# VH-VL binders against PDZ domain-containing protein 8 (Pdzd8), part 1

Scores and structures below are computed, not measured.

Target 1, 198 residues: PDZ domain-containing protein 8 (Pdzd8), of Drosophila melanogaster (Fruit fly) (q9vyr9r83to280)
Amino acid sequence: HQESLRRASALVSLNFVMQFLFHEFKNSNRVRKWFYRKLSIELDELISKTTTGKLLDKLTIKELELGDQFPDVKSLSVHNVELDKDEQRIENLDLLLDINYVGNFTTSIDADMVLGKKGSITLRVKQLSGMARLQFTRKPYTHWSISFLGDPELILDIESKYQGRQMQSNITNLISNQIRKAVRRKHTLPNYKLRYKP
Below, numbering starts at 1 at the first letter of every chain, in headers, positions and changes, except where a header shows other numbers; Kabat numbers aren't used for antibody chains.
F, E and O stand for the ipSAE by ESMFold2-Fast, ESMFold2 and OpenDDE, each averaged over both directions (binder to target, target to binder). V2 = 0.75 x the mean of E and O + 0.25 x the DockQ between their complexes.
[cut] marks letters that were taken out.
Atom coordinates printed by the task and the answers are left out, and those that the model quotes come from them; centres of patches stay.

## First folded at step 1 (VH-VL)

Design c01 (framework fv_clesrovimab)
Fold by ESMFold2-Fast, scan of step 1:
Structure c01 (fold): chain C 198 residues (1-198), chain A 121 residues (1-121), chain B 107 residues (1-107)
Amino acid sequence: as target 1 above (198 residues)
Amino acid sequence: EVQLVESGGGLVRPGRSLRLSCTVSGFTFGDYAMSWVRQAPGKGLEWISFIRSKAYGGTTEYAASVKGRFTISRDDSKNIAYLQMNSLKTEDTAVYYCTRDFYGDYVFDYWGQGTTVTVSS
Amino acid sequence: DIQMTQSPSSLSASVGDRVTITCRTSQDISNYLAWYQQKPGKAPKLLIFDASNLETGVPSRFSGSGSGTVFTLTISSLQPEDFAAYYCQQYDNLPLTFGQGTRLEIK
């Protein structure tokens, strides 16, 4: 399929390159620790700043797997570009991406609850799709952020335990709904955007 | 206190199979990832294989030189890590060390004494 | 694969000397570097991780520095038990790779 690659559009070529880079770096400790740190920050915020966090003493990430593929970009367009005063370097770049992710990102979390109770949750992202905005900014320091323009389509596979026993689907559905609400609150414009800081 | 003891090494002919065992004591085995690192006579260290704890999905990784021929596994109930070596080549001649992963970072804080594998006719 | 090059490959020194071993990587590995000591006929022993963090039980005369692509292991005042081989290891990405080793010998 070498001929297929030559005739591919720039977008198809980009997707092949991103998949290649993903498989090169998915086992990198730098990349894994970046995701671990981001997830830990979100979990700490959940404990300290939400009402459900009052029932939790500590959350510990036990497993984090980046999955088996990178998001597929269905369309890519430039929303805005700003150049420095010499018009030599890009200082701000806004991109709109139609993404479809089916890579099975998985995380397992242990919960130490009040009164010595224990729980665990294994979360797998089966699908995440929607229109995203990706922004790169050089000032005051180089950083990037990603956010969804509307509610993304999110399909989760959740396994939960309480005191070593499998929870019923009704409880799992409640957890799923709370996660969906968190995604809407934190990672959807105009409400909030996920930002990388170097 | 913490001990890793390798066994199963020996002299084998090319194309044969051998299984190495690593019996551990002095820590909660199931909480740690384990690796195998080898050292050919008079040469440096070469990482061969890695297995994560069950909390990390029990996934495995291999160096290109052994992928498809070697299989790493673990039995948490017995506190043993294994390295199944198939289709052995003379280039596989080395001392094989069992190692414990330090903090899940692919850094090895404890090593066994090693078991010698010699692949020769 | 990330290539690891140590210099020197061999070094002769006397007790009390200050010794420095350098490790260079073919790619930026941030601070994901460990140093190991291996005495003849023995298994390696972890000395330093995250480029500069001393492992518990390792004498304070050992220190590590560097980031990115250049790292150093320093022994401030060499003791008789320090004559051994030393290896650097990157753990930024798989496959894990080691330097070729530096043998520290008595002058």
Scores: ipSAE 0.000, ipTM 0.502, lowest interface PAE 13.9, mean pLDDT 81

Design c02 (framework fv_clesrovimab)
Fold by ESMFold2-Fast, scan of step 1:
Structure c02 (fold): chain C 198 residues (1-198), chain A 122 residues (1-122), chain B 107 residues (1-107)
Amino acid sequence: as target 1 above (198 residues)
Amino acid sequence: EVQLVESGGGLVRPGRSLRLSCTVSGFTFGDYAMSWVRQAPGKGLEWISFIRSKAYGGTTEYAASVKGRFTISRDDSKNIAYLQMNSLKTEDTAVYYCTRGDYFLSEYFDYWGQGTTVTVSS
Amino acid sequence: DIQMTQSPSSLSASVGDRVTITCRTSQDISNYLAWYQQKPGKAPKLLIFDASNLETGVPSRFSGSGSGTVFTLTISSLQPEDFAAYYCQQYDNLPLTFGQGTRLEIK
């Protein structure tokens, strides 16, 4: 009982601090540029690795808003921790987090397609919930990685246009499926300066 | 210490039924998905079924080879997972392993029981 | 179903050797791959998950790499206790599927 109450209190404090930091820094130029570059890398991967991507020449980010909320952590557990031989530094850290995101992250993307066709898409993330694994590793270089265990609950608001006109639902569903695949992948968060690599 | 102990295996004739049990200790059973994986004599591993934790709806999934014949279930109050095997065929002969899922979805298997042998023969 | 093909199906090696086992998938599974070791008469044991993460208690001589459709398990300096069967497993999509196994035998 007491231990359960202490754990609940600790999570409330953690979430309060994370929300505070999010609101302080979400409009900073540095944080905004980081998300812009990360999204650009993901879009490049979608173009190069998907059948739909073969119809796309270029994707341009027109709008990026980080939204209103940071993800809430509903539970946190330490799955693994490894120290160096002198027990002075963490070599590996593996955390499991049950997260619930309801923050309205929004991006607008313009698509230049084959044969001079034009498209656009506006994506808003209404909800993203699930069990996430956050891992820290020093080899081969120091980095963090994040991945979801299984399929997270993902609720999207998507508007798509082709040649300036609203698209049919089957095109929106195709886009939704590609986003779900991207969310399921493991994402690396390096400790060094991020660079776009085409 | 995490332990998974299977029971209920044996020799059975084709067309009959058998129920396997997996009693677990050393962790909060209700938080984890549970799976059954089998291995025919001299062959490789085959995933058969999993059941998700109650927090994820307690839903079940089955390999095509057993769908409609096998039923996975769990009793969180007793810390037991079950595999009810109906309409057994000779190709169901295998060692059956009870496994613990990664956390809630049973996607990979961090702990395995010792296995229980099921032989389907006339 | 996602098909998993391991190569080689068997290999012979000596203590101290570096051994590499490859797993190929019929479609992209990102990094959702685990490796298991099975000794004769024993249950399988998890070695690696998420393609490259070493399970707690597994010796550091084991490592995994790869993503997408090609994955490798490497044992950097083979020990006597490492002679066993090794299996890869994908968990990107249902049904969950295993490779056919690789048997590592003493020369």
Scores: ipSAE 0.000, ipTM 0.431, lowest interface PAE 18.5, mean pLDDT 82

Design c03 (framework fv_clesrovimab)
Fold by ESMFold2-Fast, scan of step 1:
Structure c03 (fold): chain C 198 residues (1-198), chain A 123 residues (1-123), chain B 107 residues (1-107)
Amino acid sequence: as target 1 above (198 residues)
Amino acid sequence: EVQLVESGGGLVRPGRSLRLSCTVSGFTFGDYAMSWVRQAPGKGLEWISFIRSKAYGGTTEYAASVKGRFTISRDDSKNIAYLQMNSLKTEDTAVYYCTREGYDLWSDYFDYWGQGTTVTVSS
Amino acid sequence: DIQMTQSPSSLSASVGDRVTITCRTSQDISNYLAWYQQKPGKAPKLLIFDASNLETGVPSRFSGSGSGTVFTLTISSLQPEDFAAYYCQQYDNLPLTFGQGTRLEIK
């Protein structure tokens, strides 16, 4: 019971510190530029690897707001751990985190389409909740990866326009579905020393 | 030719309200974030507030000294930015400049300024 | 808030002089710094952005340098129209903040 109380106290402190740091740095151009870079990479892959990308010439991020709150970690547990020969070094680590995000992360994207057509999308993440798996491994290089177990609860506000006119709800729903697929995907987080200008 | 013209300044008593307007021409107003910067007599520059384009969220931010008292807004159909100033204090006495921010998301510097409008708060 | 300190607060110089103004920040702002010129009774004018990029229409005698926490504005050969107040401004984080200003006066 003492162990449970200790863990609960530690999570309260962690969440408090993370919220404090978030509010200090959420409007920093340095921090926003890091998120811009990450999002730009994802959008470039969307254009190059999907059939939908054939309709798109270029996607440009015009607005990026980190929102009002940092994700709240409701629980953190060790699912699996593998130690080296001497049982002194972690080779593999699996963590399970119960995450609740209610923070209004917002981005606006301009789309340059084939035949000189133009579109825009404004996306706001109202809520993202679920059990996430955070994995550490040293092979083939030291890295972390994150994925959700099952389907996270994702509540989005999406506004889309084509040639200056608001698009129909069926298009918005299609965009929502693509975002849900992206959130389900396993994302690899390279060590900061292996990243070019992280 | 880019022009920003402020209006609405004047003499007002503490606790009262005043609304400043900034009429712009010479560029596509809806593509740019707009800011207000003030300068008290004989003192330096203080950023007060900005508003991003409504097409891309229309988000607003405020300096702590005016948060809860001032409201920035824009009317893209008229090419006008506004600053609604409530619960005015003597320390709000300043020349208020309307400014255009740089084009990119990271460009929260001011490439064009209006001539300024004077607000004097005294009893 | 990021505090901006300019030095000197004022200086006297003659036409043809090389003048240097320094701006120090309370935390690292990378290169997110702009410099402005303000003549008496007039609105400020942008001179330099991203620490070292000269704004279009600004004379080449103006230059900016620095990164992180220390930045410098240099006027290589002072002209009569350069006697004015100069301000630095950071835009790495909100709230946006300015230095207290440097008054450049004729000797």
Scores: ipSAE 0.006, ipTM 0.535, lowest interface PAE 10.5, mean pLDDT 83

Design c04 (framework fv_clesrovimab)
Fold by ESMFold2-Fast, scan of step 1:
Structure c04 (fold): chain C 198 residues (1-198), chain A 124 residues (1-124), chain B 107 residues (1-107)
Amino acid sequence: as target 1 above (198 residues)
Amino acid sequence: EVQLVESGGGLVRPGRSLRLSCTVSGFTFGDYAMSWVRQAPGKGLEWISFIRSKAYGGTTEYAASVKGRFTISRDDSKNIAYLQMNSLKTEDTAVYYCTRDEYYDFLTGYFDYWGQGTTVTVSS
Amino acid sequence: DIQMTQSPSSLSASVGDRVTITCRTSQDISNYLAWYQQKPGKAPKLLIFDASNLETGVPSRFSGSGSGTVFTLTISSLQPEDFAAYYCQQYDNLPLTFGQGTRLEIK
């Protein structure tokens, strides 16, 4: 019936609007700076909190491109809704989204290492697809979070260099595995660390 | 060694035009955004204009005080950045510095290298 | 526009003193703040970027701290060559803006 047609039309409309907003705002200094801040925080934590970080003096983001497309939403469903005691507002909302991203997000990072050694990595996300869980929660503070159910499909182009020489595929595979692990983690939106760095 | 050298400053009367040049060496010019920052006699620093690299379309930004009167441009083949100043006012009197922006053209940034400055005096 | 206010506007100190300069912003700029030193008749020189990162070649007696709307530049043991003007600059949003400057003078 018309409901099925309306739902299909609604997803097409949603994806059209999201692509429009992406192209309007991807060159905005605010949007670009948000991604830069998010990536900078992740890199700072890598240096401070991992064994690999002991070999690194400084990581510098040399390039950041948001790519040419926003993720497509193939399906959207409500998994759970919790209302306040007066049943007037949402306290918790749990959404499931089947997403497909083919937008070519690209970043280049230069690494200054101990003893004056230098490295670089260029990462391009060619595809990211899977079932994502998007959660709204008011406690401990009002926020959204995103995580994947199971292992998303992730296709990357990685170029890495050490002292100006191209690294072998076993090293790029190691980097790829670390990125896949990071993608599988739960991420908070907005990240409170972006505003209140300790 | 990284060097930025400004030229083209001088004495001009209000309403006239002047073009400043900034010749750079010691780095890959085309990879960096460039800015102009000025300083009026005995006053502080004021950012006036910014131009991104060709990879980011060579897009430009201007402070409100100069928008519509000044034009920033670059010639990557010659390693020169320019500031075309039209309709000059007495309040444009300042030392003009050419700077290199550290954030590699994808954001606004801080200035890691500065030229020596060139003096522009607008007087009737 | 993001307004930058430095305090004090001027201060006198002696060699060996610990000096602190504060920069306050009209809105949250995260850590997107740089500090510059300017000696008379010379171009400014970058000291600190991203609020706390020391530029290469800058003496370790210089340090930066802060985030959001309040930032501090500290010189732990003042040397004769440190008497100069100091400026903070935000790069969170256009237009790029500087503080009014702090003049550090010999007592």
Scores: ipSAE 0.000, ipTM 0.485, lowest interface PAE 12.1, mean pLDDT 82

Design c05 (framework fv_clesrovimab)
Fold by ESMFold2-Fast, scan of step 1:
Structure c05 (fold): chain C 198 residues (1-198), chain A 125 residues (1-125), chain B 107 residues (1-107)
Amino acid sequence: as target 1 above (198 residues)
Amino acid sequence: EVQLVESGGGLVRPGRSLRLSCTVSGFTFGDYAMSWVRQAPGKGLEWISFIRSKAYGGTTEYAASVKGRFTISRDDSKNIAYLQMNSLKTEDTAVYYCTREGYDILSGYDAFDIWGQGTTVTVSS
Amino acid sequence: DIQMTQSPSSLSASVGDRVTITCRTSQDISNYLAWYQQKPGKAPKLLIFDASNLETGVPSRFSGSGSGTVFTLTISSLQPEDFAAYYCQQYDNLPLTFGQGTRLEIK
């Protein structure tokens, strides 16, 4: 019907605009440094707060490429919207998005390990697909959050090395499983850890 | 002593090809991104191409005016950056400078802190 | 593309003068701006990076300021060797772009 045609047209327009903005800004120093800082914070937490981190002295990001495409939105629904009656402001917004990402986001990380050992990992995200929930909330502070409903489809290319030699598949599978667990968590946007308070 | 030395310039006819070389000394070449910047006679500076270190993926980028015709590359074992120029046009006539971007651990772009002396390319019939 | 406009395009000054060159950008580039000096027949030389940081070996009479879309290069007491062309350049986004240049000439 008309509703289906209107929705299809709206999604085509949304995806076109998002791809355009992605290609315009993906090579911006500001955007690239933002992703670098976000990844660096996650890696610092891995070193400081996990059992695996006890084996690591230092992690260094060597490559960061945002890839070829922004996620495509296959469906979008407004699950909930709440307005401030007096000022017509959005207080809460809850969106459900069926996303398909095939953009080849790539990062390479060098690891200095205990006992002078060296490692490296190159990670490429080939596909990430699933139903995501995107929420905007003003209370207790203004923020966005994103999470997946259920387990997303995630296809990764991982190359890992230890002392300059290719690692066995069991090690890359362990790394893959940790990344899959991380992707399934709820994430706050923008991450408060990216903000500096003098 | 930190130096960039360009070579390979000269007089060439439209439609032909030319390869410029930039020989690097005095720093660890493989750690730095490199760019080519040109300057037409009596005109200002124009950035034309960029290549990241292999540690940062070896990514290459081009100005619209040269995309599809020019190819930037590097040989870290020889400390040489190259610019392969195909299908040359009269408007490609310029002094071509090899430049180093500063070491950027944040994987972004940076200012050009070291410049070569330049090599002249003249495209004329 | 981010357009870079310098003003003035040329100026005449005397040794000892304070001179200021302005660079305006068509988009907010934060502080990702450099200033270069080019003497006739020579390659450009970096003077200032990240809008206000003085490059090693550059005399302290050079200074840069600004952020966003308006930037200035100041020479506090002009010396004979400072008569040259000056260029601003943004490195916030591709393509990397330069201003048209400002020619500083002896009065």
Scores: ipSAE 0.000, ipTM 0.523, lowest interface PAE 12.0, mean pLDDT 83

Design c06 (framework fv_clesrovimab)
Fold by ESMFold2-Fast, scan of step 1:
Structure c06 (fold): chain C 198 residues (1-198), chain A 126 residues (1-126), chain B 107 residues (1-107)
Amino acid sequence: as target 1 above (198 residues)
Amino acid sequence: EVQLVESGGGLVRPGRSLRLSCTVSGFTFGDYAMSWVRQAPGKGLEWISFIRSKAYGGTTEYAASVKGRFTISRDDSKNIAYLQMNSLKTEDTAVYYCTREDYYDSLWGEYAFDIWGQGTTVTVSS
Amino acid sequence: DIQMTQSPSSLSASVGDRVTITCRTSQDISNYLAWYQQKPGKAPKLLIFDASNLETGVPSRFSGSGSGTVFTLTISSLQPEDFAAYYCQQYDNLPLTFGQGTRLEIK
């Protein structure tokens, strides 16, 4: 009878703790450098692996602001849990989280293009909401992964310039579509120490 | 050609002040964070102070050994970084190096020092 | 503060030798580590950044490896100009800290 009230109280406590941790760590060197390097790797892949990358010589991250709020968890459920043979530790954990993010994550990127041309993009995430699947797995190595079930709601604020002039909406829509494709992919959060020893 | 040139060192008595200057050429000074690193005779390297690029408000950081006595600043219009050293102690005797951060944006934190000046010697003795 | 410990404090070697210098940190610093070379009376010179990336203009015989709390600098075939002091430095957290140095001397 009071079970739903206990569950709601636990969820409030989780959100409180997550917001506390976010505000304590969002400006730490380690957290900021992790996001910078993750974004830099994605941008390097864009330059080397895509047709659009042929127009780009160098991308420089000028701003990386983690925003003012951590995602709000509206519901949390355990989809699957697998313990080792002795039932003493978790081997696999599968969580479903209904998240609503309204934190204004912002990044600004300067692009040095072929023939000395210059561009810039400022991206702000106004909203990201949907059902996320968070998985913990010890094999083949211990890692976490996150993916969305279906298409999340993603509201972006994009400002792009070419040679100092604002680009038209059709160009920003193209950028928006690429970001939406990236968000739909499964993202692995590897053990950071193993990233450089493939 | 990228170059950092320190000046202002010398022999000074305990309790006095000195101001070191670091004149920069060959890159866009205002885009880079700058640091001072010192080395006492026959000893290792010690980071002293850091000033971020103007895009990040020119915020400053200090080693505990100098906090409250030293002030780092910059004049982007003249391409000069400064270290104002007050209440000097004999323990401040060292070669002082001006250094540039190995990335021209401090948003993601501090980086390695890719360019160093030749150093200026500060001797604090009675 | 993050303490940096280098080993050995001094090392004697001959031209053509492979030499390894180790740097240990009191806390996990991921890959935010640089290596510097310093010759007597000269300023330090950056060799390696982000633990394993070779700085422009640095000979390929220099390499860096490691992550977390243990890092190594390797010189695959020593040249006469390589006899110098070497320092590791972390830039994961303030204050920035250096190892005590390793002096590489000719045997």
Scores: ipSAE 0.000, ipTM 0.492, lowest interface PAE 12.6, mean pLDDT 82

Design c07 (framework fv_clesrovimab)
Fold by ESMFold2-Fast, scan of step 1:
Structure c07 (fold): chain C 198 residues (1-198), chain A 121 residues (1-121), chain B 107 residues (1-107)
Amino acid sequence: as target 1 above (198 residues)
Amino acid sequence: EVQLVESGGGLVRPGRSLRLSCTVSGFTFGDYYMSWVRQAPGKGLEWISFIRSEAYGGTTEYAASVKGRFTISRDDSKNIAYLQMNSLKTEDTAVYYCTRGLDYEFSFDYWGQGTTVTVSS
Amino acid sequence: DIQMTQSPSSLSASVGDRVTITCRTSQSISDYLAWYQQKPGKAPKLLIFDASSLESGVPSRFSGSGSGTVFTLTISSLQPEDFAAYYCQQYDSYPYTFGQGTRLEIK
């Protein structure tokens, strides 16, 4: 019956270790390249599949900084687990996590637009909080997917420019709202899963 | 379009100093890491140093073979990267190439033609 | 430091041949590997990055494969301009390291 206290102690230890590993590896080429590739794929999809993308000729990632904190896991529960026939390996794992992220992930993107117009946007994630579902599956290829249950709380700091001039706060807030809507569409159940192959 | 031009190489005695320059055109210099890679006569490639863009703090890194002797720097207003080489040794004899990269892309997509440094007595 | 070993160190081939060059690393580097071509008296030229991505302007006869500790560069049908030295480079961690090079010579 001390299970909840034991779990709380384990989470504190897990968060401490993950934070340590994050600070150790956040500047490694492997970690940076992984995030670059994921963001690049999302930007390519934005250009090819959205109406906003029809105004864009090319998006270029200029800067990428992983920030200063790893997400804090406030609760973790196992929703489902499946072992292989020999009960030696996990074939499927389904976790629910209460996540609070305050790490200041920052990216700067240059946009080449139709008619030779140019824009840029610098996006900083100040906070991302919510209940997430993390799924692991081996067949046929090992992959992880993450999705949010409902709308996550997302606080962004955005700086945008058009033709070299800084845009007003009202316009930046409109861009922020469009990003929040895109995150809701792509990364909340049932619409989409973010997938990673380690 | 994209060009990198090295200069400053020559014949120098051991223990002396030499400064290499790399003048670039055809891209936004301030957005890129700048690196120096050398190649000794008849040998392979050796990475020597890089300097980050100002957005990443303009920090520098060096290969162990040159740390404490070489200093990389940049002048973004002139589109020039420099390599200050102090306490030169005979094993520093090489062709020195200037190259560019992005922080998240550490492959070298464009290279200069190189400048030859010969250290001998 | 991550050690890079290329094999063979040299090979002779004829126009139209298929050739493969292998690069082995002392530690896993995932897919953070580039291949360069260097002709005599010239600067190196990037051919492939991220182990398998073809650089813009590079002929499709060049291809790369591999992950972890073993990587290959393949030229499917050699052309006269392909006789050169080839180098692999890891960019998983500093310092950047290169293979010793493979010299591709006319038979």
Scores: ipSAE 0.000, ipTM 0.500, lowest interface PAE 12.9, mean pLDDT 81

Design c08 (framework fv_clesrovimab)
Fold by ESMFold2-Fast, scan of step 1:
Structure c08 (fold): chain C 198 residues (1-198), chain A 122 residues (1-122), chain B 107 residues (1-107)
Amino acid sequence: as target 1 above (198 residues)
Amino acid sequence: EVQLVESGGGLVRPGRSLRLSCTVSGFTFGDYYMSWVRQAPGKGLEWISFIRSEAYGGTTEYAASVKGRFTISRDDSKNIAYLQMNSLKTEDTAVYYCTRSEYDILTGFDYWGQGTTVTVSS
Amino acid sequence: DIQMTQSPSSLSASVGDRVTITCRTSQSISDYLAWYQQKPGKAPKLLIFDASSLESGVPSRFSGSGSGTVFTLTISSLQPEDFAAYYCQQYDSYPYTFGQGTRLEIK
C-alpha cells in the first residue's frame, strides 16, 4: 500500500517541523516562564500535600533546562473527533501518539529544611516513551491536555544531596516513584493560564 | 524578615560617577534576580536594569536611557547588588530603588528597598 | 518599547466606594502584568501579579483582571489606607515598562 509510505514520509516531516519549532521557542521568555511557573506550582503542592513537605521550609529552582530534543512521534492516529452541531466547529478531538522522548530535560532544586538543614536534587529526564492521548476540548474551558494510556517507560537520572553529601538510593527511589505518579496524571498543555502561588 | 537597603546616593556633578549598593538580608540572595528602578522627583517609575541569578547565567539587561553608562553587578558572597553609574546627567536625578524578583520577574517585584536619592546638579 | 497608559491619571473617591483603574498596553502582553501601590515617601508595594493573582498579605478587596492589551485594578470597598498612587507594569519583554501612575485622592 502506497498509503503506508506516504504516511511514513509525513511523520518524518512532522518531526522535523516540531524539532525546528522546539529549538526556535525553547529559549523564548514565555516558554521558559511557563515551565518555571508549572514547576513552582507542582513544588508548592508537594510541600502542602505530602508528609515529606512538613520537613521542608522552602524549595528553590536553581536550574531549568528544557533539553535538546522534542519528543519524536512514531505514530499518530485520530481516536475521536466531535463537531459542534450548531457551527460545525471541533468540540472534542482525541489524538493517539506513540512518542519517544530523549531530550534531557533537567531541573535542579535546592531545599531549605527544618532545623537549618539543606538538601538538593538534580533531576534529568533521559527517556520517556509510551502511548499518549492528546485531547482538545472546549469544556469546562477551551484547552489541550495530554495523558498516557498505560504506563510509559521513564528513565531518570537523579542526584540528591543532604548537607552536601550524596543521599542513599532508598531516598532517590522514593523521589522516582513520586515523579512516575505525576507523569501518569492528565496535564494541561500551553494555552492554559497557570497562576504562581506567592 | 526580608530587607533591602540601598546606599551610595548623594549630590554629584554632571559627568561624574557614583556607585550604589543594595545590601540584602532575610532571604537567600543568590536565588533571586535583582533590579534597579528609579523615580524622578514627582514622576513615575522607570525600570533601569536587572541581573539574573548565577543559576540562570548572571546575565544583565538595561534600559536604553542608561545602556553604555550604567553597569549592574552582584557579589553573592556579601549579599550585595551594585549599580555603577558613569557619565551622570541631570536626567539621572531620582530616587533609586533596589528590588528582587524570581525567574525573570515572574511574580513581579515582591520586595523593594526604601530607596537612595541621587541628585545630579552643578 | 511597550507603552503603558493608565486611566484616569487621578480620581477622587470616598471610603466605601468601588474604584477601578485601567491600564492599556501598546502591544499584547498576555497576562504578564503587575500592579503596585505607592504611598507618599515610601517604596512601591506589589499588589497583583500575572494580571489577576493577589500577592500574599494583600487585602482581598483588591483584584485584577484582563489579558492582552487591557487590564483593570479594582478596589471593591475603599479604605482610608488605600489613598495612594497605583502603577501597572508589564514584564512580557525588555525593557520592562510602567504606566504613568494613577493618584487616588480622598473626596
Scores: ipSAE 0.011, ipTM 0.533, lowest interface PAE 9.2, mean pLDDT 82

